# Designs tried in a protein design chat: miniprotein binders against q9rrp1. Part 5

Target 1, 274 residues: q9rrp1
Amino acid sequence: MASLNSALRTAQHVRTATRGALLWGYEQKLAREVKANGKLPRHLGLILDGNRRFARAAGLQREMGHSFGADKAHEVLQWCLELGIPSATIWVLSTDNGSREPAELAHILSLLEREARQLAVDPRIHANRVRVRAIGQHDNFPPQVLAALNNLEESTAGYEGMRLNIAVGYGGREEIVDAVQSYLRTQAAQGATLEQAAENLTPDAIGAHLYAADQPDPDFIIRTSGEIRLSGFMLWQSVYSEYYFCDVYWPGFRRVDFLRALRDFQGRDRRFGK

## First folded at step 26 (miniprotein)

Design j5
Fold by ESMFold2, last read:
Structure j5 (fold): chain B 274 residues (1-274), chain A 102 residues (1-102)
Amino acid sequence: as target 1 above (274 residues)
Amino acid sequence: DPEELEETIAEAQKLLERLELLLRFIQRALKWAGDPLLEWAQQALEQAKELLQKLRELLKQLEKRGNPEIKEQLDKLEKKIEELAERLKKIAEKLKQLEEKE
C-alpha cells in the first residue's frame, strides 16, 4: 500500500513538472509562429475586464484588483513594443462610474495619476518614442490627475514611434456626441446653416472629429473575462475590427494568451465583399 | 495519509500565491507617500500576516509528516515562505515609517 501511494505521488509530481515544461515550450513555439507569420494588428484595442473578479477569486479585496490590472497593462505594453505593434488603445475607465464607492473611485484616480507620472518618465516610452494620449472626457478629474495626464501628453507629443491611447473617462456614445458637436462647431465657423451642415454630414466627417482621428481604426480588439460584448469601446471606429474574447480576468492575462490571440488574428479571413 | 499530505501542499501553494499578491499590492501603495491607498495597505498587511502564520503552521505539519519523496517540494515551500516573510518584514517597517511621518 505504501508502494502504491509512493508511485502515485511520484506520477503526480512528474505530471506537474512536465505540464510546466510543455506550457513553456508551447509558448516559445507560438512566439516563433507569430513572428514568422509577420501579420500584426495596425491598431490593437484592449478592453481590460475582470480586475475586481480577479481579486475576489484570489480572496482579496475587490478594489485591489485595479492595482494588479495596472501591472498587467505594463506587461502588455512591453509585449506590444517587442513585437512592433504600431498602435494600441487600452480602456481603463468608462464614463459610467456612478455606482462605484467613493474610496474605490479615489483609488482608481490615484492609480491613474501615478501611472501617468510613471509613464512620463518611463525609459521604454522615451527609448521607443511612444506617443501617449489620454482620450475621453477628463474635465471633472481632480486637478492633480489632469496635470499628470497633460504632462504625459506634452512630454511625448513629438514622438513618432508607437501610438498608445489611454481611454479614461471614455464611452463610445459620448465620443460620438463629442464628434458631432465638434463637427457642428466647425460648420458654424464656416458660416454653414443647419441644413447645409446636415447635407455635408458623412461618415468621414464624423470620423475626422473623433478623439484619435489621426490614427487608423482598430483592426483587432481583445476583451478579457469572457464577456462577449464591446460595451461601447471605440463604437464608431470598430466597424471592421476582428474580435477576440478571452476567458481569463485581465490581471491573469498571460503572454501565451496574448500570442494565441495574435495567431487567431493571423488566421482570419478578412474579405469584405461577395 | 498521503491524500491529506497532497491537499496540504496544494493549500500552501495557493496561500503563497495569495500572499505574494498582497505584498505586491502593499509595495505599490508604499511608493507614493500620502496615497489614499495606505488605509487599504494596512488592511492588506494584516491579512498578509495571517497568511504567513497559516503557511508556517502548514509547513510544520508537512515537516512532521513528510517523507523523502516530497523533500524537494518542502524545501521549495520553505524557501518561498522565508523569502515572502522577509519581504513582509521590510514592507511592514516601511509602512510604519510612512505612518509616523504622516
Scores: ipSAE 0.306, ipTM 0.692, lowest interface PAE 4.0, mean pLDDT 84
Fold by ESMFold2, fold request of step 27:
Structure j5 (fold): chain B 274 residues (1-274), chain A 102 residues (1-102)
Amino acid sequence: as target 1 above (274 residues)
Amino acid sequence: DPEELEETIAEAQKLLERLELLLRFIQRALKWAGDPLLEWAQQALEQAKELLQKLRELLKQLEKRGNPEIKEQLDKLEKKIEELAERLKKIAEKLKQLEEKE
């Protein structure tokens, strides 16, 4: 009976080891297929959803989820660098976070400050010459948060590698309003009357005044947590974006999930309207 | 009861994952000593102590059942529990130091 139990235990261990090797092999194969295909998003958008629900599902206080979400964002940045994705925008904090409790908002802002300071000295950022920008409305952020974001932007301003936008204090409607205001100020500086400014207004004119106007529009947007809606993320620029909705919560978003999303992007055909 | 044993092992593994997440959270909070993070770090520390106690109770239950076929799994669980207990002790000492500075 001892020999039978030993044989059964050995067979189970072999199955587990084989499964691990197959999962590793599948991920490596998928990574090679995605890279060999060569069609990558020119500008990847990421809506980081599910932090609070991840923490709740793990039996933790929901506010703790934001720290795990930050860890995952660093992993995804690494994956983008490994694949050579040239531009990414990550939505960290919307303008409409007033419904959050003050302690949670303070935690998110403290985390933002520390992540910005860490990125400013991150060897990956400098070795890959990643240009990092914070987009959104920041006027009412605590001074230490503003200083961290400014330092990060200034430390990378001359870089011409990957572009990383951190959407913080960001809302699509607010971005459009800011763009219109910027357009009107430019028209006024050129001596245009209000009537002339109205006559000169085109979609391209508004597009030129968006926060990250020097970057291509996003062509692929991933949202985690299973919600099937845009919520104002890059509202103007996303008109032709392909969307991928993933059921996992953001902190549980694995590299294989990321690669599957990219493979799905590679298989799409955007010519049906032709 | 084989089904109870398997369920107890699964529960212990789930609690180990939760404990590791709590310790990671506290360690991040202590690294930067942020005001709101310190409040939550203290709450997480108490939760981590409770989880460690629960894990030790589960390990004791598993050891009492004396199943030779799960000895390797029990050794792995015990090693992981002790690893996390050492991390928790170090975290608790650092948090106490921060409280005394204030």
Scores: ipSAE 0.311, ipTM 0.694, lowest interface PAE 3.8, mean pLDDT 84
Fold by OpenDDE base, last read:
Structure j5 (fold): chain B 274 residues (1-274), chain A 102 residues (1-102)
Amino acid sequence: as target 1 above (274 residues)
Amino acid sequence: DPEELEETIAEAQKLLERLELLLRFIQRALKWAGDPLLEWAQQALEQAKELLQKLRELLKQLEKRGNPEIKEQLDKLEKKIEELAERLKKIAEKLKQLEEKE
C-alpha cells in the first residue's frame, strides 16, 4: 500500500509539473507561431471589461477588481512592446460609467492618477519611446487627475515609438459629436458659411477630427468578460475592425489568451468589403 | 468520506487564493497610500484576518482526520498559510505606521 500511494503522488506531481511544462511549452510555441507569421494589428483596441465580476467571483471588493485590472494593463503593454504592436487603445472608463457609485468612480480616478504618474516615470515608456495620450471627455475630472494625464502626455509627446491611447471618459457617440464640433469650428475659422460647412462634410472630414486621427483605424479589437458587444468603443473607426471576444475577466487575462487572440486575427482574411 | 476530504481541500485552496489576492491588494494600496486607498486597505486587512482564521480552522479539521494520503498536501498547505500569516503581520504593521502618520 505505501509504495502505491508514493507512486500515485509522484505521478500527480509529475502530472502537475508536466501540465505546467506543457502549458509553458504551448505558450512558447504559440508566441513563436505568432511572431513567425508577422501579421500583427497596426492598431490594437482593448475593451477592459470584467473587473467588478472578477472581484465578485473571487469574493473581493469591487475596488480590488479595478486595482488588479490596472496591473493587467501594465502586463498587456509589455506584451505589445515585446511583439512590436505599433499602436494600442485601451478602454478604461466610459462616459456611461458616470452613473457608478461615487466611491467606485473615486477609486477608478485615483487609480488613473496613480497609473498616469507611474507611466510618466516608467523606464519601459521612455526606453521604447512610447507616446501616451488620454482620449475622451475630461472636463469633469478632478484637477489632480487632469494634471497627471497632462504630465504623462507632455512627457511623451515627442516620442515616435508605440502609440498608447488611454480611453477615459470615452464614448464613441461623444467622440463623433466632438469631431463634428471641431470640424465646424475649423470651417468657421476659415470663414465658411454653415451651408458651405455642410457641403464640405465628408467621412474623411469627420475622421480628421477624431481624438486619434493621426493613427490608423483599429485592425483588431479584443473584449474581455464574454460580453459580445462594442458598447460604442471606437464606433467610427471600427468599421473594418476584426473582433475577438474572450470569455475571461480582464484581471484574469493571460499572455496565452492574448497570443490566442492574435493567432485568431492572423487566420482572418480581411476583405474590407470586397 | 474521500469526497468530503477533496471538497474540504478544494475549499481551503479557494480561501488561500482569496487571501493571496487580498494581500497583493493591500501591498499595492500601501505602496500608493492616500485616501481612499487606506480605508480600503483597512477593510481588506480585516477580511484577510478572517480568511486566515478560517484557513487555520479548516487545516485543523483536515489534520484531525489523520489521513496519511493527504499529509504532504496538508504540510504544503500549512507552510503556505504560515507564509501568508507572516506577510499579513508585516502588512498590518506597515498599515498601522501609516495611520499613525496621518
Scores: ipSAE 0.023, ipTM 0.462, lowest interface PAE 3.7, mean pLDDT 85
Fold by OpenDDE base, fold request of step 27:
Structure j5 (fold): chain B 274 residues (1-274), chain A 102 residues (1-102)
Amino acid sequence: as target 1 above (274 residues)
Amino acid sequence: DPEELEETIAEAQKLLERLELLLRFIQRALKWAGDPLLEWAQQALEQAKELLQKLRELLKQLEKRGNPEIKEQLDKLEKKIEELAERLKKIAEKLKQLEEKE
């Protein structure tokens, strides 16, 4: 009996040291496979879910879960740059914040201000010519948060590298309403009647007035946390998106999990309704 | 009991991972001096001290069991605990220096 338990423990230790080296070797193999295939999304969507659940599972405060979520966003930006993904949209904050504690919301907004100020001076943003935008409804944001977001957008507005959209105060129904309102204002400024504006209303006309209308639709949307739903993320644009649901909380999302998602995307036949 | 020993090692590993997360949080909060995160960094520092103490107690319990098969694991765990303890000290010193400047 003692000899079998020693052999099982030695096999577990060889399994843990080999799991680290095998995980690294597997990640490097997977990175080579993903790069060699070359089929990357032109626009990557990311639903950043599970920050609070991560904190709870780690026995941390909810606020720490959001701070580790911001870390992970910087890591994923680096991974997108290393692979040459042309565009990404990250969903940080929904319009439906009524279920959040006021202290949690205040922390998320303070975190957003800080991350915006950091990105505006990040050497990786400037060296890679990353154009950053905030998308969503921001009218009710604190003035200091708005100033930090505007400074980030202005500081990067002339860049033609990777496009990064930060979806904050974002809802997919609200975006469609804002797009239709923007369309109607444009038609009115052109001297169109309401009847003419209604006749000229097409899917492409709505598309031209979305928050990121100068970017292609998302090819691939990754959601973390094990939740199998979009919750309205890029509701209009996602019509032909590929979806990947990862059973990992956002702060726990690894480079290997990202590369697995991209390999899964590479294996898909995108028929676009044909 | 070999199972109770494996459970205690698994508990020590979970506490170690939690301590690493707290230390990362505090190190980030310290880069953002003047943020409401300083108060949370202080709270996280006290939690990190408590976790470090629990880890040292678990390590002493594991060492007292005198199992030669786990000695290399305990030596690695001890080394990692002391690396994190030194990191925690440097963080605590930086936090005090920030509190003294406000």
Scores: ipSAE 0.030, ipTM 0.340, lowest interface PAE 5.6, mean pLDDT 84
Fold by OpenDDE base, last read:
Structure j5 (fold): chain B 274 residues (1-274), chain A 102 residues (1-102)
Amino acid sequence: as target 1 above (274 residues)
Amino acid sequence: DPEELEETIAEAQKLLERLELLLRFIQRALKWAGDPLLEWAQQALEQAKELLQKLRELLKQLEKRGNPEIKEQLDKLEKKIEELAERLKKIAEKLKQLEEKE
């Protein structure tokens, strides 16, 4: 009897070690397949959701869930660089998140400041010439957070590598309103009447005044947490986006889950309304 | 009961995973001296000490049951607990050194 139980335990340890090695081997195969296909998004959208739920499921404080979410964003940036994805937009904070507990919001903003300072000196940002921008409404952000975001933008403004947008205080309706306001101010500065500004208003005119107007529309949007909605993320730009909803909380999002999403995108026929 | 033993091992495994997460959080916070996250790192350190104590108590309960069928699992659990305890100690020393510099 003792010899059979030792053999079953050895088989279980071989099964866990072989499961790890099989999972790694599968991930490496999947990475090769995704890279060999070559059909990657030109602009990847990421809706970061489930930080609080991750923390709760782990029995951790909500704040720790946001910290692990930030770590995951650094991993995903690395994966985007390794694959050569030209542009990414990461949704960190929505306008609607202003209704969060003041302590949670203060923590997210402090975390954002820290992560912005880290990115401004990150060797991966500079070596890959990643141009970083914060997009959204920031007028109500603490001065130190604004200073950290501005320093990150200035430090990378001359780079022509990957484009990284960090969507903070971002809402898709608010972006359209800001775009229309910017358009109207431009028309007024050109001496246009209100009637002329209305007549000249086109979809392309709005598009030219969006926060990231110098980038292509998102080809692919990934949302984590199992929630099947955009919640206004890139509301204008997402008209022909492919969508992938992953039933994984953001801090738990793995390279294999990312590669599965990209494989799913590669299998899609993008008809563009045809 | 074999089922109670499997449940207790599964509980110990969940506590171990939680302890690894706390240690990763504290190690991240320690890169940012003067960040408000230092206070949260202190709180996380106390939570990690409590988890480590609970893990040691669970291990001691599992060992007292004297089941030869789990001995190899217990030896692995013990080794992992002591590896995490040593990481926690080094983290606590680093945190204290940061507090003494502020």
Scores: ipSAE 0.021, ipTM 0.374, lowest interface PAE 4.9, mean pLDDT 84

Design j5
Fold by ESMFold2, last read:
Structure j5 (fold): chain B 274 residues (1-274), chain A 102 residues (1-102)
Amino acid sequence: as target 1 above (274 residues)
Amino acid sequence: DPEELEETIAEAQKLLERLELLLRFIQRALKWAGDPLLEWAQQALEQAKELLQKLRELLKQLEKRGNPEIKEQLDKLEKKIEELAERLKKIAEKLKQLEEKE
C-alpha cells in the first residue's frame, strides 16, 4: 500500500511539471495567433496602476512597488517592439501627486531619472529607432530629472520607428488647458483678436495643440489593477478608444496578460481600428 | 497530513518570491549613489534576513515530515534558498560599504 501511495504522489508531481510546460506552450500559441491576426493597436495606451498594492499583497512596504513597476515597463517595451506596435503612451506619474509623502515622491522621481538615463543608452531604443518623448507638466521637477528626460528626448528626436510617450506629471485636464493656451498664443502671434480666436476655435484646433498631436489617437487602452475608469488619461484623445481592464497589478502584468488583452482587441468590431 | 505539507510548501514558495523581490529592490538601490532609497534598502535587508530564517525553518519542517515523493521538490527549494542566501550576503556587504562611504 505504501508502494501504491508513492505511485499516486509521483503522478501528481508529473502533472505539475506538465502544467508548467502547457502554460508556456499556451503563451507561445497565443503570441503566434495575435501576430497572425495582424490587427494591432496603432497607438496603445497603458495606465500603470497597482504598484503599491502589488508590494502590499506580497507583504512588502507599499513604496517598494514603484521599483518593480519600473522593471515591468521595460518588459512591456520589449513586448511592444516584438509585435511591432507603432506607438505607445505609458502613464507613469500623475499631476496630482502633492499628497504623497515627500520621501516617496523623491523615490519615484529618482527612479524616473534612472530609467530615463537607462533608456537613453538602451540598445533596443537605438536599434529600433524608438523616438521617446516625455509628455506632461515638468516645471517643478528636480534639475537632474529634467536633464535626464531632455537627454533622452534629444538623443532619439530623429528616430522614425516606434514612438514611445512617457506621461509624467500628466493630467488630461491640464493637457487640455495647455492646448488651449498654445492655441491662443498661436492666434495672437498671427494677429488675431480674442473674438477671432474664439471664432476660429474648433475641436481639430485643440487637437492640433495636444502634447503628442503628431500621433494618431489611442485606439486601445489597458489599465491594470481592475479599476474601471480612465482617471483623466488622454482625456481628449480617447474618445474612440477601446478599453481593457486587467485585474492584475502592474508589476504582476505578464506577457500572457498582454497577449490576452491584444486578442480581446482583435475580436472587437470596429470600422476605424483596421 | 498531505494537505498540511502542501500548505507548507506553498508558504515557502510565497516567501521565496518575497525574498527575491526584496533582493531586487536592494540591488537596484545599490546601483546609484546618493539615492534616497538607502533608508528603504536597509529596511528591506532586515526583512530579507528574517524571511531567510523563516524559510530555513520551513525547510527543516518539510525535511522532518516530508513524503519521499517530494524529495526532489525539497532539494530544489533548498538550492533556491541557499542561492538567495548567498545573494543576500553579498548585497549586505555592499550596502554596508556604501553606508560607510557616506
Scores: ipSAE 0.295, ipTM 0.688, lowest interface PAE 3.9, mean pLDDT 84
Fold by ESMFold2, fold request of step 27:
Structure j5 (fold): chain B 274 residues (1-274), chain A 102 residues (1-102)
Amino acid sequence: as target 1 above (274 residues)
Amino acid sequence: DPEELEETIAEAQKLLERLELLLRFIQRALKWAGDPLLEWAQQALEQAKELLQKLRELLKQLEKRGNPEIKEQLDKLEKKIEELAERLKKIAEKLKQLEEKE
């Protein structure tokens, strides 16, 4: 019996090591299948959720989660570049940041400044000619954060490769209001009366004034942390987006999870029959 | 008891993951001197020291059982613990130096 128990325990440890190799092989098979299919989002939306819950689940202070979330964003950028996804929008900070503790908000803004400065000199950004934009309402950001964001945008403004939108201070309702205001100012500059501006107002007119109007609407939106809602992310543009809700927290979002989401996206057209 | 042994190993592996995350957080905070989270880095350092002590206790429990069947896994665990302990020592020294500079 002792010899049998010893053999069973050894077999369990061998199986654990073998499962690790099988998981790696599965991920590689998935990557080949996704690439072979070839259908990728033209514009991928990412709602980064679960930073605080990840830290809590790991027994860490909740505020630490934002640092791990920033690290994960760099990984996902690499995955998008590897696959050739032409546009991505990543939601980093919503307009309702007043609900957060002041020290946590200061940390998030400090991370944003540092990440923006790091991206501005990142070899991947320049080698792949990634055009980076910050979208949202930035009026109340500290000057050093604004300077970092402006430098990043200016240093990549001429690039025609991948488009990366960083949604900071972003809310979908606020974006719509900004678009209407921009539309009205354009009409006024052209000499239109209010009556003429109202008559000229169409969905396309509003769409042309959204923050990233020069890019296609998102095809595919991934939200981590298991919540099944968009919370105002790209509220106007997402009307025809495919949605994927992943139950892992953002810092725990693995490449295999990303590939599964893409495979799901690829399979949906066949399931709809159109 | 093989079930208790497996549970102890699993607990050690979870604590190793948590310790590594804490060290990554502190190292990131230290890279950017003046980070408003440096006081949180000190709290994270204290938690990391506690986790390291707990890991060493678990390792002693596993070694005292004298189970040669898990020897390779215990050797890997011990090596990882010492690696993280050295990283913790270096990080603690850097944090102390930053606090002295004020």
Scores: ipSAE 0.237, ipTM 0.652, lowest interface PAE 4.6, mean pLDDT 83
Fold by OpenDDE base, fold request of step 27:
Structure j5 (fold): chain B 274 residues (1-274), chain A 102 residues (1-102)
Amino acid sequence: as target 1 above (274 residues)
Amino acid sequence: DPEELEETIAEAQKLLERLELLLRFIQRALKWAGDPLLEWAQQALEQAKELLQKLRELLKQLEKRGNPEIKEQLDKLEKKIEELAERLKKIAEKLKQLEEKE
């Protein structure tokens, strides 16, 4: 009887020490497979969900969940640069987040200001010529947060590398309304009547007035937290997007989970309504 | 019970992972002195001290069971607890030096 229990325990210790090495070896294999296929998204959308749930599950404060979520965004930026993904949009804060506790919102905005100031001096941003933009409604943001976002945009405006959009105060319905308002103001400045502006209104005319109109539509949208919905993320642009829902909270999102999502995208036939 | 021993080791491992997360948070907050995160870093420091105490107590309970088959796991756990304790001490000293400058 003693001989069988020693063999099972030796098998468990081999399983734990080999799990790390096997996971690393698997991740390196998967990274080679994804790179060798070469079919990458031209524009990657990321819905950053589960920061609060991560903190709760770890027995941490909500604020720590947002801080670890910001660290994870820096890791994902690195992974996008290493793979050569041309454009990414990350959803940090929605318009609907106005219902959050005032202290949690103040923390997210302070974190955004800090991260914007860090990105403006990040050697990876400058070395890779990353053009960063904030997209959304920012009129109600604290002046110091606006100044940090504007400085980040200005410091990178001349870059032609990867395009990074940070969606903050972003809502997909609000973006469509802002696009239609921008279109109408442009038509009015050209001396068009309301009737002419209505006749000239096309899907392409709306598309030209979206926050990131100079970028292709998102090919692939990843959402974390196990939630199977877009919640209005890139509502107009997502018409032909592929979707991947990952049952991992955002701060727990790993390079292996990202590579699995990209492998899943590579296996998809994008018919574009054909 | 061998199952109760595996559960207690799994609990100690979860507490260790939580302690490592707290220490990473505090180290990040200390890098950006003057951020509102300093108050949360102080709270996280107290939580980290409590976690370290619970881990040392769990380790002592596991050692008292005297099971030779877990000795290598306990030695690894002890070594990791003391590594984190030394990191926590250095973090606490840095936090105190920041508080003395304000």
Scores: ipSAE 0.257, ipTM 0.622, lowest interface PAE 1.9, mean pLDDT 86
Fold by ESMFold2, fold request of step 27:
Structure j5 (fold): chain B 274 residues (1-274), chain A 102 residues (1-102)
Amino acid sequence: as target 1 above (274 residues)
Amino acid sequence: DPEELEETIAEAQKLLERLELLLRFIQRALKWAGDPLLEWAQQALEQAKELLQKLRELLKQLEKRGNPEIKEQLDKLEKKIEELAERLKKIAEKLKQLEEKE
């Protein structure tokens, strides 16, 4: 019965090739539409969720899900560069995710070190003069991870192209506390009393002390895995952000999904504060 | 030179903080026996040994100066170095046991 199996395999190959060509064509059309519109996020936020669920759905260990997630992050960076998105913040590891199994956390930290070292020598980063920063609380990271992050930041510190923020060890509540502390220390250094510091306190004053205060607030935030919540991502800065929640797990996030999100952004009637 | 003494003490305190952080993370990594951090733990242990040796060298330099005013600081420094050396020894023994078991 080898002849029958060969015929079925041939028919499957034709169907797969036809679907691939149609998807490619739609993706190219969508990319042209997004570029022609020209309205792009000034600061794109990305909440990477679903690595564990992706691995489980594929019958794989959790550690492999994070490895696939890292590969996807490289793809998304490329898509941002191709479209000319000027600023992006990618949430890789939250302060709350420290409750994960020790082996899983260890693997994530090992991946972070490797990916940071690879990114520091990535020709795309240097050719496009991407300035990369790590934001969050990471003083307690293993020294080799810290060294990799510092090397990445230092090797790109003078670049004035795209801004890429890697939120690692990041929590929005912790960021707000850090900003308030920074504000108070600045006031004290200027000789202000506590009453004067309280009188001078405004939303803009706190905003000036956030991790990426030199960049515009995010105007578009994408979260994968269908969860309709922000989980503390850029709590202060996202007050006027438009949100897009995608039902795919992060490792399965395709270019067509990214382009659909951007087209949705382009079609919105934004009403700040209402 | 009082300025040299102050700088040496500050350097030793900075190295102590770095060493304590390394030992804390190595100990956490060892709780995950058979995980992907085993190679990191071996590398970090070597860095911890180097930091401890440098701390002992700095302590010898400070002891040669024989200043009664800094004697209390030297005693506290020596106690902390001994504490971290014992922690490092226990961590090294645990890592050796994990490698043999593997």
Scores: ipSAE 0.000, ipTM 0.100, lowest interface PAE 20.3, mean pLDDT 78
Fold by OpenDDE base, look of step 26:
Structure j5 (fold): chain B 274 residues (1-274), chain A 102 residues (1-102)
Amino acid sequence: as target 1 above (274 residues)
Amino acid sequence: DPEELEETIAEAQKLLERLELLLRFIQRALKWAGDPLLEWAQQALEQAKELLQKLRELLKQLEKRGNPEIKEQLDKLEKKIEELAERLKKIAEKLKQLEEKE
């Protein structure tokens, strides 16, 4: 007689293999449901949160958490391409992250440089004609990081496929200030007085000077880490966004979690304040 | 105790998953030589060696407990540990070759 423990362990191996197959079958079902509905975000926002917490929970260094976070961003890009999502913005680094330990900031910037160099030669970027942009305040970035970002932007500038914005040194209040400053400079270059510039200031005038003004506002914003806040992500543009908060750390974010988020978006009635 | 045996196997599985994560990190770092990630890859390599040693110690403890019902699981765990050990060795050799070129 196989002991109760042999039967329980065979049941656990059958449960792990069946959980793997059941999870795969469920993910394939969700992917078919999401594709069959066809209602996808025109612009997907992603707040990449929980890299440090993931690393801590796995007993890894913080740096490894950021590296796995970058790998996850490549997976999500692939999922966006497979579904035909036209635009995505990923939030990698906030302006407030400048208050981090100098060594951690230097690491994130070095990682950004590497990922930018990787994307600039990524066959998926070129084959799908993905237009990549860095958005945010970059004036204080190391020259090598700026060069890598600029090279990525230039190498993809002529592409008309998916739009990918990488929000780095990004803050939503800072973007509004930069947009108003850009507006004022444009008005001044047109010979407007300060009074005329004030009179001509509209929501659309600010919108036209945002970092990604040539893209639609985000239809859907996903945040990881269980935190129920935007933290200023796309502060202006998010006025009519749908939000999804996932209690998973970013490096642990799975295709099934992404498909669940999209299914949740598909079930929403977007009234636009009506 | 069967419960202590299941806990020790669950601990070994967590250490194995952590070791696989470290090895994936180092393998990623090795694609981009001359990155500051090389230093973290070295630190991750030492952590991976320590985890591998702990896994081998846990395996030896599990084997000494001699439950024939877990033998197939221990054999699978051993095989996976040795597969990761060989990956770790090849990673260490590649890291050393990169350090010798800088």
Scores: ipSAE 0.022, ipTM 0.424, lowest interface PAE 3.5, mean pLDDT 84

